VH-VL binders against q9hk44. Designs and how they scored, part 21

Target 1, 202 residues: q9hk44
Amino acid sequence: MNSRIMFIGGVPGVGKTSISGYIARNTDIDIVLSSDYLREFLRPFAPQESHLETSVYDAWKFYGDMSDDNIIRGYLDQARPIMGGINRVIARALANGEDLIIESLYFVPDMMDEMVLKNAFLAYVYIDDPDLHRSRLEDRINYTHRNSPGSRLAAHLKEYRTIMDYSMDMARGRGIGLYSTDDYALARQRLLDDFRKFVDRR
Short names: E, the ipSAE of ESMFold2; O, the ipSAE of OpenDDE; V2, 0.75 times the mean of E and O plus 0.25 times the DockQ between their complexes.

## First folded at step 7 (VH-VL; framework fv_utomilumab)

Design e4 (at its last look DockQ between E and O 0.75; V2 from the best seeds 0.00; counts 0 for: pae E 4.3 > 2)
Fold by ESMFold2, look of step 7:
Structure e4 (fold): chain C 202 residues (1-202), chain A 122 residues (1-122), chain B 108 residues (1-108)
Amino acid sequence: as target 1 above (202 residues)
Amino acid sequence: EVQLVQSGAEVKKPGESLRISCKGSGYSFTDYWISWVRQMPGKGLEWMGKIDPSDSYTKYSPSFQGQVTISADKSISTAYLQWSSLKASDTAMYYCARHEGYSYGWEDFDYWGQGTLVTVSS
Amino acid sequence: SYELTQPPSVSVSPGQTASITCSGDKLGDKYAHWYQQKPGQSPVLVIYQDSERPSGIPERFSGSNSGNTATLTISGTQAMDEADYYCQAWDRSTAHYVFGGGTKLTVL
């Protein structure tokens, strides 16, 4: 049972949703799952300690002043129930021989089950240039409708880049590829090629 | 041909410093991590730590953290293991070995250096 | 810390099948790799990813990994197979590598 599983992480604005669509089209994988929708599904049932009722960029406020440590603590609180659900979804796909792409803000290697770490292609996408990251967040605000005029994702660039830097540090040395989308077309092709190699070897 | 060629055997006294080297050839040096592995006389293999030569990111085994320094110079395809102050207990064979550090899911050591014997005695 | 246990020695007659075990908690959930080390020589990878053979390794070498145990199997054992054999696992979440204590294979 050789399931083709991709689990791609990244903060908003780095292009993970677009890349997951590109990969799906070029591999004929029919099921693409976004943790954004898993988050919404879980909100009414999640433990209060996860703080899933707030946005990830506000979760540090439960711990005091803004700091890298508090931003990461809030992120990890939210990640626990979502990563738990992702582990079970991947376990089902592996057991049934099903193909799956998951793209997720919540990408925490320490919370991945061993069978995910062993059997899934793991990748993290990022933007090196913070000005480019800001501009991509601004463009997505114009088309998403998820943040009304009183909310803007680009205003939270610091929180997102703190989470991004943390996630990249945690991925280092664990065989998780880091893919800069500063050149988007190059990044998506490299990711597709690497995924195909991973699949072909199994 | 993939090769990892290590520097020659060393005879040292306690308290002396030492740097040994591992030069890779026949492959793209920055596509693979280099690990250092200790083998004490008559004993098994012990992983010491690793380096990504592309940016010099290092990870140490807890047993070796603060005991040695791992470094690399990618311009000459060479990794290094160094001690600031050798102890008699550092007497061992030291191997470098490469492994894939990318999203291929491989973390086996596919090629090994010939070893560098370090003898520390008064 | 994660530990791997191997028998210290295994003896077989030429032509017989040798089995070398490597035990660790839920080792089947990790990749197990195997190295051969002859006296005075560097280790050589003989099995990777539980059961794959690198190019140039004879077909008589095979591997398996399930539950708590990985096994290196050498069928039709030859005198040249006499060596120390080490299993190794990698924990992706901690990025640590662990070797077993080694097994001396003797071919009498």
Scores: ipSAE 0.339, ipTM 0.748, lowest interface PAE 4.3, mean pLDDT 88
Fold by OpenDDE, look of step 7:
Structure e4 (fold): chain C 202 residues (1-202), chain A 122 residues (1-122), chain B 108 residues (1-108)
Amino acid sequence: as target 1 above (202 residues)
Amino acid sequence: EVQLVQSGAEVKKPGESLRISCKGSGYSFTDYWISWVRQMPGKGLEWMGKIDPSDSYTKYSPSFQGQVTISADKSISTAYLQWSSLKASDTAMYYCARHEGYSYGWEDFDYWGQGTLVTVSS
Amino acid sequence: SYELTQPPSVSVSPGQTASITCSGDKLGDKYAHWYQQKPGQSPVLVIYQDSERPSGIPERFSGSNSGNTATLTISGTQAMDEADYYCQAWDRSTAHYVFGGGTKLTVL
């Protein structure tokens, strides 16, 4: 029996957590992992050069000015240990025949094994409208992050959008599906349909 | 029924420009990607590049990067392959082929056009 | 660049089993697909995802993929099976599609 595994990427505010939950409920997948928790788990053990003790939106500071290049460098430094962990988690699930959904800010398929990529459904969710993106970051307190002010993250919209653009380009370059959540209901339905298609063809 | 219909055979001289077409039907054109594949006389298949018709994103093989341009007009479900300046070495059969627009990990070409023969000679 | 290697030709008598190999570094970690091309015709997908048959493809066609080698097997080979066969894979690291050099199958 083949595992049903989805690895979904997206920056904060795009709705990947909610979408992952929706898919899980509609496919009877019980395990949903978040890179936010994985990050916390890894922080005490991660290499110093990963700078996981720093928020991703501040990681550029290790390279100098807040340029797009430095933002991405900082992002990738943090991504390396997390993606390594995610790769191992997926590999484990595959080996055990377990179903799994992973939603992650860190989405770097090039850091994953070919066998893992062969057997997992990958998707990247994004928001086109920056104003909508800002609004959704601010509103997180009302939905998935009830004790965390969204205004804090909204202040770093530029950094997140830079990471999003980079990730979208990479994803598309690898043929990975991109899902705009500007229409959230449409996006989650499309993603569910595509995931089912992936599973059915196995 | 899914079909890819390509434009007719072309006979050109070196230095001339050319655009050939591939029209899709029987499916939602923007839900799938189109690749172009070259086959020189008596030789094998070579992937040239691909396009997402939904937004015209393109990806080229290194061997063909800068040598050709792939485009699409989704309003008429048509993809194009074009040269600005043909060479004799461009003589070949050119196929368009459909594949999934999202990576499910398989990336196979499930439907092919009938091919367009391009002959370039002085 | 990623490369796939096929034997240039394979011969088989009618009714016998033909095997065409495709070799690539860790090809077993990728999906291998197979296409049949007859003279003057377009390629036709005959095997996808290592071992799956599209609708309309005879059951005598089968595929496997492990290690560094994918194999297309045609059991009970018929005269109509004479054609060129190409293996194909997708390299995620470069996002390139790669074809083997092709194998001419002759039915004696």
Scores: ipSAE 0.578, ipTM 0.854, lowest interface PAE 1.2, mean pLDDT 94
ESMFold2 (binder alone), look of step 7: mean pLDDT 92; pTM 0.942

Design e5 (at its last look DockQ between E and O 0.77; V2 from the best seeds 0.00; counts 0 for: pae E 7.2 > 2)
Fold by ESMFold2, look of step 7:
Structure e5 (fold): chain C 202 residues (1-202), chain A 122 residues (1-122), chain B 108 residues (1-108)
Amino acid sequence: as target 1 above (202 residues)
Amino acid sequence: EVQLVQSGAEVKKPGESLRISCKGSGYSFTDYWISWVRQMPGKGLEWMGKIDPSDSYTKYSPSFQGQVTISADKSISTAYLQWSSLKASDTAMYYCARHEGKSYGWEDFDYWGQGTLVTVSS
Amino acid sequence: SYELTQPPSVSVSPGQTASITCSGDKLGDKYAHWYQQKPGQSPVLVIYQDSERPSGIPERFSGSNSGNTATLTISGTQAMDEADYYCQAWDRSTAHVVFGGGTKLTVL
């Protein structure tokens, strides 16, 4: 039996967590992994050069002044151990015939194993309108400011959009679907339909 | 019914410019990559490049980078291939083709245009 | 640069099985797609994603892909199958489409 694997990337506020839940409910896939929790699991074991003790939006500080290049450099350092773990998790799911959804801030095509690129449905979600992106960060998707207050994340919109634009540029032409969530309901339905097509043709 | 209809055959001289077209119908034009493929007389298929019509992002084969321009006008569902200065070695059949999807594994060409024969001779 | 190698020609008698190979480094880790092109015509997709057959393609066409080699198989070969056949893959590192050099199938 073919494993049904979805690996969806996106920065905070674009709706990747909500979309992952929607897909899980509509496909009866029980296991959804978030890189937020994978990051916390890896922090005490990750290489020091990954700088996982620091938030992604502050990681540029290890390289000098704030710039697009330094934001991306910090992001990629953090991504390496997390992408390594994601490759192994997907490989296990494929070997065991298990279904899996992964949603991740860390989504780096050059760090994906060829087996992942062939066998997983890969998607990247984004928001075109930066004002909409800010408002979605501020909305605190889980309706709790105690755990993930959106206003603090919105202060780092620049860093997140730099990572988002970089990720989209690196994904273009590599067979990774790019989905605008400016219209969230349309985006989630397109993702579901495309995922079903991918699974059915395998 | 999905169709790709290309502009008619062209006879040109070296140094002239040329733009040929590929009009898509029967599907959402901006949801699919369009590629251009060259076939020289008696030779195989050569991928030239592709365009995402939604935002005009292009990717060229190294052999064709700087030699041609790929563009699209999504308002009329049309992709273009253009030369600024034709050479005799540009004599070939040129196909447009639609990728079945934008995701990995869907890079197959499920629909092809009828081809545009370009002849460049003095 | 990723390359795909095909034999330049394959000859079969009517009714026999034709096998056309396409070789590339670790091609089995990629999807292979196959096209038929008859003289004066546009290519037609006959196999995609290694082994899937589009609607309208006869069941005598099949495909496989493992290791370094993808194979297009035509069982019960007919005169109308005489054509050029191209394999195609996608090079993930460069985002380039790659075609094999083509194989002329002759039905004697």
Scores: ipSAE 0.057, ipTM 0.667, lowest interface PAE 7.2, mean pLDDT 89
Fold by OpenDDE, look of step 7:
Structure e5 (fold): chain C 202 residues (1-202), chain A 122 residues (1-122), chain B 108 residues (1-108)
Amino acid sequence: as target 1 above (202 residues)
Amino acid sequence: EVQLVQSGAEVKKPGESLRISCKGSGYSFTDYWISWVRQMPGKGLEWMGKIDPSDSYTKYSPSFQGQVTISADKSISTAYLQWSSLKASDTAMYYCARHEGKSYGWEDFDYWGQGTLVTVSS
Amino acid sequence: SYELTQPPSVSVSPGQTASITCSGDKLGDKYAHWYQQKPGQSPVLVIYQDSERPSGIPERFSGSNSGNTATLTISGTQAMDEADYYCQAWDRSTAHVVFGGGTKLTVL
């Protein structure tokens, strides 16, 4: 039996955690992994050059000023060990026929094996409206992150949107679907439908 | 029923401009990509490029980059292929075809247009 | 650029099995799709994602893909199966769609 694997990318505030939970409940997939926890798991072992000790929104500082290029460089440095791990996790799940959903800030398909990509459903979720994005970051404390002030992340909206834009371009260039969560209900339904279609076609 | 209906055959001279069309029906037009495929007389299929009608994102084959323009009008579920200046070597059958393109491995063309024959001669 | 190679022609007697190959670098790591084209007609998808058959395609059509080679197999070949067959894949690095050169299948 073929495993059902979904890998969802998106920056903080786009609603990927909630969507992943929704899909899991509606498909009876029990295992949902978050790159936030994977990051914490890897921090003690990651190469120093990955700079996983710093937040992703501060990673540009290792390259100089806060330019788009430096923001992306910092993001990619952190992504390398995490994506390597994610690739291995998915490969294992596929080999064992296990169902799995992974939601991740780090979304770099080029760092994954083609065979893994062939057998997993990848999607990238985003927000078009920057004001809506800001408000959702601020409201995280009321939903998924009860003890984390949303104002802290909202202060780094520029960095997140830069990463989002980069990731969207990459996704499009790799034949991966983009899903706007400006209409959250529509987005999660579309993702669920497409995931089901993916599973049914195999 | 899903259908792709292309515009009729064209007879042109070198140097003339041309735009041919592909209209989709029976499905949500913006949920699928449209590719254009060239087939010269007695030859094989050549992928020219593709477009996502939802936002008009385009990707071209290197061989056709700068040689043609692919566009779409989602309000009327129509994709276009156009030349600014035709050459005799552009004589061929041109097909539009639908593919999912939203996931790895979904790039199969499940529906094709009937083809548009373009003849360019002096 | 990524390339797919097919034999230019394959011949088979009625009732026998025809095999058409498609070769590409690490093609087995990709999905291969197959199309049938008869003279004066548009291509028709006969196999997608290596081995899946669209609705309406006869069971005698099957596909496989491993290593560097995808194979379209037609068991119990019939006269109506005479056509050109094209393999197709997608290149992740460039986002380009790639067709093979096509194979003319003749039923003797």
Scores: ipSAE 0.820, ipTM 0.920, lowest interface PAE 0.7, mean pLDDT 95
ESMFold2 (binder alone), look of step 7: mean pLDDT 92; pTM 0.945

## First folded at step 8 (VH-VL; framework fv_utomilumab)

Design f1 (at its last look DockQ between E and O 0.63; V2 from the best seeds 0.00; counts 0 for: pae E 6.0 > 2)
Fold by ESMFold2, look of step 8:
Parts: C-alpha cells; structure tokens; sequence
Structure f1 (fold): chain C 202 residues (1-202), chain A 122 residues (1-122), chain B 108 residues (1-108)
C-alpha cells in the first residue's frame, strides 16, 4: 500500500488546523503534524541565520523597515530549516508506507524535494476577504487554539497576508491546488475529495 | 465530447498583427489550463506558454516572453494567441492543448486543437 | 532550463519491439508523458505519468521511467505506428513544460 501524504500550507487564521483534523477524521490517518510544534522543537537547534527565535511576523526587522520584500526574506529564512525537516519526515513516511498529514505555515515549493513534489498531495489554503481573515484570527481561541489569543495575531494581519499572497503566487502553475476557505465547508469537502482522487490515481 | 477548435489558417506579411483563437467545448472551460505549442515546418514541438482561463493568470516560456500575448475570454470559452508584429520566423503550425488546472496530474495534454497554420512572407 | 533528449530516429521491422528513449537529468523524479504525431495530424497522448495508457491506446504501447531515462516501448510494432514520438515533462521549479526533440519511428 502506498503512503497517503497530505501537505497543506496556509498562514494563521485560514483554517488549516481545522481542515487537517477534518481530513484525518475522514481518512483514518492517525498522524497529523503541525509546523507550529515542529518550529518549537527545532528552535534550540536551528542556525542563527534562520532567526527562528523571532515570531515570523517580526522577522522582517532583521532587514530594515517593514516592507513586503523584507517580510518575505524573514519568512524564507525561517522556512529553510523547517522545510528541510519536513522533507525528511515525508521521505521517511514514503519509504515506510506510512500515512501522514502535515499542516504548515512554512510552505515553499522551491524548498521541497522532488520526491515530495512527485508523491505528496500538495494544497494551499487561503482567505480572499481580509476582514474575514482578521475575524478568523480573533476567533481562533474558540475553535482550535484555546489559549492563544487571536487579537495579538490579528495585529499582524498585514505580515500574514503578505506571506499568503507570496505563497499563492509561488504555487500558481505548479500543480498545487489553491483552496479558498471563505466558504469553509465547501473548501474542506473539495480538499477531501481531491485528496481521495489523488490517492486513487496513484 | 471534448473539443478544441482553432481559427483558420493565416497568410500574413512581416510587421502585421495577428490574433488566433482556440475555442473549448464539451467540458468546464475554467477547470483546465490552455497551453500554446509552436511547431515550425519539419521541426518539433515547442511550448510557448499557458493560461488559467478562470482568472487569466499566465506563464510564458522564456523563449516567447515578450514575443506573444496569451489571453482568454471565459464567457465564450476561448483562448487567444496574439502577435503585435509578425516576423517571417513566426511561420509555423500553432496548437492549443489543455491540462487540468488543479489536478494532481502532472501537465499531460489530453486534448489538442487541430492547429492553425500561420504563414508570414513578403 | 530543463532539457529532454531523444534519438532523432528509430527503425524496426513489423512485429518487432521498438524502444524510444528520452533522457533528462533525474527524469525519474518527474513524470514523463508521450505523444504520437502522424503527418498532418495533431499530437495524440499515448502514455502519461510514465506508464499509464489513455483509453483507446493499444496495449502494445507501454512506458517506464527511472533514473535519467524514460522509455516508450511498442511491442508487435505495426505499420500504422510509423510516426513522430515526443516525450514531455514538466519542470515544477520553473512551472515550464518541456518537450523532447522528437523521434521518427520507421517501420520497414
């Protein structure tokens, strides 16, 4: 039996944690990894140039004034070691015939190994409406992250949307599905259906 | 029945503009990307670029970036290939072909247009 | 940019097995697709995702892909198989489609 691997990207507030749980429940995949926890595991070992001790929404400060370009530079610095680890985790799952769902803020196609690109179902979730995105960040304590107040994260909506727009642009034309979660129920069902089709086609 | 029907053959002079078309039918037009492919007389296939008709997002081959314009009108299920100023070296057969836009399939072209012959000579 | 290399021609006798190769750096880490083009006709997909055969393509067509080389194999080759054959891959790092130069299959 071939491994069933889903790698789902998205910034905070787009619903990637809730969707990954929905997919896991409906596919009987037992292992779901979040880059939020992978980041914390990696922090004491990560190289200094990754700036992983800093929140992603503050990483632009190492490059000067706040700009889209500096936000992306800081994001990519942090992504590099985390994506390296994700590549290894997926490679292990593939080699052992194991199923896995990864949901991650760090989703950089240029940093994915070709084995991941060929064998994993890749999806990116986003929200079109910035006001809805802000609302989702403010509400996250009530849905999936019960002690993480969303109002602090919502103050960094600009940084997150800059990263989201960059990630969507990098995914376009590379066979990576883009899923708007403005209608959450529709998005999760489309993702589930597409994942099942991917698994069946392989 | 999936079909891609292209506009008819063209005979042009250097410096003239031209737009050729590719009309899709028998499927959901916005669910598939459309690529344009050039084949010069007696030569192989060359990918020119592609468009997602749902929002007109385009990617061009480096060899054709700035040389042609790819566009689409999803309201009439039609993609276009345009030149602002034709050259004799543009003489070729031009095909449109589709692949799924959000398919985990890896850009195989399952349906092709019949081709449009463009001849550019003085 | 990523490149695919094919032999310019392959000749076989009717009933024999024809093999057409397509070479590219680590091509086995990508999917390879194959098209048949007869004179005056549009290309037709004959193999996709290395080894899958579309509906309507005879079982004598098969494909493989590993290492740096994909191979289209035609068993029991018939005169009607005489055509140009193109391999194609997708370079995900650039989002570009790449075709091989084509192989003329002659059935003598």
Amino acid sequence: as target 1 above (202 residues)
Amino acid sequence: EVQLVQSGAEVKKPGESLRISCKGSGYSFTDYWISWVRQMPGKGLEWMGKIDPSDSYTKYSPSFQGQVTISADKSISTAYLQWSSLKASDTAMYYCARHEGYDYGWEDFDYWGQGTLVTVSS
Amino acid sequence: SYELTQPPSVSVSPGQTASITCSGDKLGDKYAHWYQQKPGQSPVLVIYQDSERPSGIPERFSGSNSGNTATLTISGTQAMDEADYYCQAWDRSTAHVVFGGGTKLTVL
Scores: ipSAE 0.155, ipTM 0.701, lowest interface PAE 6.0, mean pLDDT 89
Fold by OpenDDE, look of step 8:
Structure f1 (fold): chain C 202 residues (1-202), chain A 122 residues (1-122), chain B 108 residues (1-108)
Amino acid sequence: as target 1 above (202 residues)
Amino acid sequence: EVQLVQSGAEVKKPGESLRISCKGSGYSFTDYWISWVRQMPGKGLEWMGKIDPSDSYTKYSPSFQGQVTISADKSISTAYLQWSSLKASDTAMYYCARHEGYDYGWEDFDYWGQGTLVTVSS
Amino acid sequence: SYELTQPPSVSVSPGQTASITCSGDKLGDKYAHWYQQKPGQSPVLVIYQDSERPSGIPERFSGSNSGNTATLTISGTQAMDEADYYCQAWDRSTAHVVFGGGTKLTVL
């Protein structure tokens, strides 16, 4: 196949949006999708009072008290329809021979078809340092999200870190590369290099 | 030139411990995973487990989980396979092999060690 | 657990085409790799990612993978091709590597 497809996961603040843009510019890939917009796209079709109407960091409330388990349950509930959509999007791109980058908070490879996984480069980006993670969330207003105060998301760092840990474990368990963005420049370069190598071998 | 050089043949008795080694050269050792593969006499290849030398993350086959330990020392570009207590049934040829691993999602073994014959008998 | 099945043996006359199959559930949705092993030697990668040849592997070696079956094809089989051949895949759900049982190719 001739398609160059990258599916990159990461919680808010890790830099996946910026990295995806960087890779797109350096590979001449014109289409970059974000799960934030995909989620919005799905909302009109969701039942009333759907999990999609709630922020991911509040999704645990559907299950009771805040806990790691309930945070993950809420996360997965939102992920199901979005991942289904992402899977179909990638499948179409592959069928048409189109290049595509998808960046997503929702990163659940076991919800994707094997053929899609076979033909896409998957990566998960994360931050090791919680303090750095917090600061990057707070600084989003200065970069990628100009009209959204970062302090709002930073208040939910615990929920994001829980989701990140879960996702990292899943990624490792399913043979997906993990990229720390503590050194952002190094991470984006590594991802670019690995993506190119992946594409070149196909 | 990429090479994986394994330690020499071993003759052991049941109950003894053993560690065999696989040294990589000619490439960046931490950029590739190392798998261990068992081949009993006259039998096929059996994947035992793999290790990422960069952080020593390991994954084992269910059949070998708890039976062996895979480790690596990236400072000397060496991977290890070890038993705490050998059995006669551990008699086999053991290969180490290099593969790209998780980054790319295909995991073909492009380079193999020469093999280490382990004989366990009373 | 994921399993790959190969015929125990295949025989071919010199100059003929040998085909070795490897079967697994939805194997076509995975990458299949093939290894040649001669007596007393280490395995050698002869086909990777279903149909790609490593440098140094003769063009007579080819591979395909679809549905539940991957196939290694050796056209114009030579005496030197007599060996054991193993298919291999990677199971994403478990991150386990899986080998087929191996096929002994005899050149008559």
Scores: ipSAE 0.514, ipTM 0.833, lowest interface PAE 1.3, mean pLDDT 93
ESMFold2 (binder alone), look of step 8: mean pLDDT 93; pTM 0.952

Design f2 (at its last look DockQ between E and O 0.59; V2 from the best seeds 0.00; counts 0 for: pae E 4.0 > 2)
Fold by ESMFold2, look of step 8:
Structure f2 (fold): chain C 202 residues (1-202), chain A 122 residues (1-122), chain B 108 residues (1-108)
Amino acid sequence: as target 1 above (202 residues)
Amino acid sequence: EVQLVQSGAEVKKPGESLRISCKGSGYSFTDYWISWVRQMPGKGLEWMGKIDPSDSYTKYSPSFQGQVTISADKSISTAYLQWSSLKASDTAMYYCARHEGYTYGWEDFDYWGQGTLVTVSS
Amino acid sequence: SYELTQPPSVSVSPGQTASITCSGDKLGDKYAHWYQQKPGQSPVLVIYQDSERPSGIPERFSGSNSGNTATLTISGTQAMDEADYYCQAWDRSTAHVVFGGGTKLTVL
């Protein structure tokens, strides 16, 4: 059996973590990796990388006033070291014939190695309706009992949607499936079916 | 049976407009992209561009950007290639071809139309 | 822009093995596809995804792709295999489809 590799991108609140868990359970893939935790793993080894010390929704501040361009520049600066790690993880899984699901805020096609682009199932999940996106971010805040009371994910909807729109635009025409989770149950089933078809075609 | 049926041969003069068509049948039209491919007399295949019929998103080869318009009408399972002003150098055979969309497609063209010969002469 | 290079022609005797190459930068990191075109006919897919053979294509057609070179191989070449052959790849970084210049296979 060849490696079954899924790389799912998406901003907070779109359901990428829940979908990756659903796919894992329905494919018996044991390893699911989140790039948010890869970022935390990298922080102590790159203490001079101020972009890794800042939340993605604040990264534009390194470039001046809040603008779409500065939001994207800050995002890409954070993405660069993390995508480098993701490329190595996928390369190892491919070399060893291992199955893997990665879900990541950091999803930049121009930073993916060619072998990743050839051999991994690439998908980007999004929410079309901004009001629904806001409500899903708000539900995450209300649901968790985290020790970080200052988390204000819904207050950063603008930054997240800017990153989401950029990522979707970059994905078009590059063999990356776009999956709206406005209807979550439909989206997860579509994604599972497409992944199975991708595996069957290899 | 999957078929891509193109409109008939055309004889035109420089400066005239033209739209040729490619009608798909025997499959879900919006599940496949349509590419247009030019072949000049005695020459090789040249990719011109592609369209996703589901929403009419297009991608053009740099060599053809601004020279032609690719469009589709998914309600009648048809893609189009259009010139606003033909040149003699547009004389060629034009093929449409399909490939599976998105993540599980690798842009192999499994079905081709029969071709539309366009002759542009003064 | 991404380019694919093929020899203009290849000649073989009937029954021998024909080998048609297609060269491009890091082509082995892409999928290569191959088309046969006979005079007056539309192209026909003969190999896809480097080495897969569509239903109805004779077993004597095979393909490989590694490094910078993809190769279409026809074993036991027959007169009916005389045609033009095109390689094609997809440059994912630009989302462009690219064809090679074509190779005329002559069976003497």
Scores: ipSAE 0.344, ipTM 0.753, lowest interface PAE 4.0, mean pLDDT 88
Fold by OpenDDE, look of step 8:
Structure f2 (fold): chain C 202 residues (1-202), chain A 122 residues (1-122), chain B 108 residues (1-108)
Amino acid sequence: as target 1 above (202 residues)
Amino acid sequence: EVQLVQSGAEVKKPGESLRISCKGSGYSFTDYWISWVRQMPGKGLEWMGKIDPSDSYTKYSPSFQGQVTISADKSISTAYLQWSSLKASDTAMYYCARHEGYTYGWEDFDYWGQGTLVTVSS
Amino acid sequence: SYELTQPPSVSVSPGQTASITCSGDKLGDKYAHWYQQKPGQSPVLVIYQDSERPSGIPERFSGSNSGNTATLTISGTQAMDEADYYCQAWDRSTAHVVFGGGTKLTVL
């Protein structure tokens, strides 16, 4: 039996964690991984003051002034080791026929093997409305991140949206579905349906 | 029933402009991408480019980049292929075809238009 | 640019098995799709995602893809199967859709 694997990308506040949980419950997939934890897992192996020790919204500082280019450069630097790990994790799951969902801020398909991409369902979730995005970041403390002030992340909305735009462009150019979570209920249902369709075709 | 219906055959002269159409029916037009494929007389299939009708995002083959324009009007479930200035070498059958747009590498064309023959001669 | 290579022609007798190959660099890491085109008609999808058959396609059509080669197999070939067959894939490096050159299948 073929493994059912979903790799879902999105910046903080878009609802990817909640959607992943929803899909897991509705497909009986027991393993859901988060890039936040994968990042923590890698940190002990990283040199001091490495890119992994810096928040993604501050990663541009390694390159000088804040700009879209430097934001993306910083993002990609952090993404490289994490994406490498994710690629291996998915490859293992595929080899063993295991079901898996991975939700990740870091979504760079070009850093993955084509065989892995071929056998996994990739999706990117986003928010169109920046005000809604801000409010959802602020409200994270009330839902998925109970001990983390949302105001801190909301202050870096620009950086997140820059990363989001970059990721969306990458996804679209590679035939990866984009899902707006402005209508959250619609988005999660659509993702579930598309994932099921993906699985049924295999 | 899913259908792609293309506009009729065209006979043109070099230098003339042309726009041909592909109308989708029997499905949600914005849920699928439309590609254009050229087939010159007695030759094989050539992918020209594709469009997401939901927001008119387009991608072209390098061979056709700047040579044609792909567009769509989702209000009438129609995709277009147009030339600003036709050449004799543009003489070919042109097909529109539908494919999924939400899965990596799923550009399998499950439905095709009947084709539009374009003849360009002086 | 990424290229797919097909034999220009394949001939089989009725009832025999026809095999049409499509070769590309690491094609097995990609999805390969196959189309049938008869004279004066639009292409018809006969195999998608290496080995899946669309509804309405006879079971005698099958596909495989590994290494650098995808293969369309027609078992018990019939006269009606005479047509041009095209393989198709997508290249991640350029994000381009690519067709093979096509194979003319003749049923003798």
Scores: ipSAE 0.715, ipTM 0.892, lowest interface PAE 0.9, mean pLDDT 94
ESMFold2 (binder alone), look of step 8: mean pLDDT 92; pTM 0.948

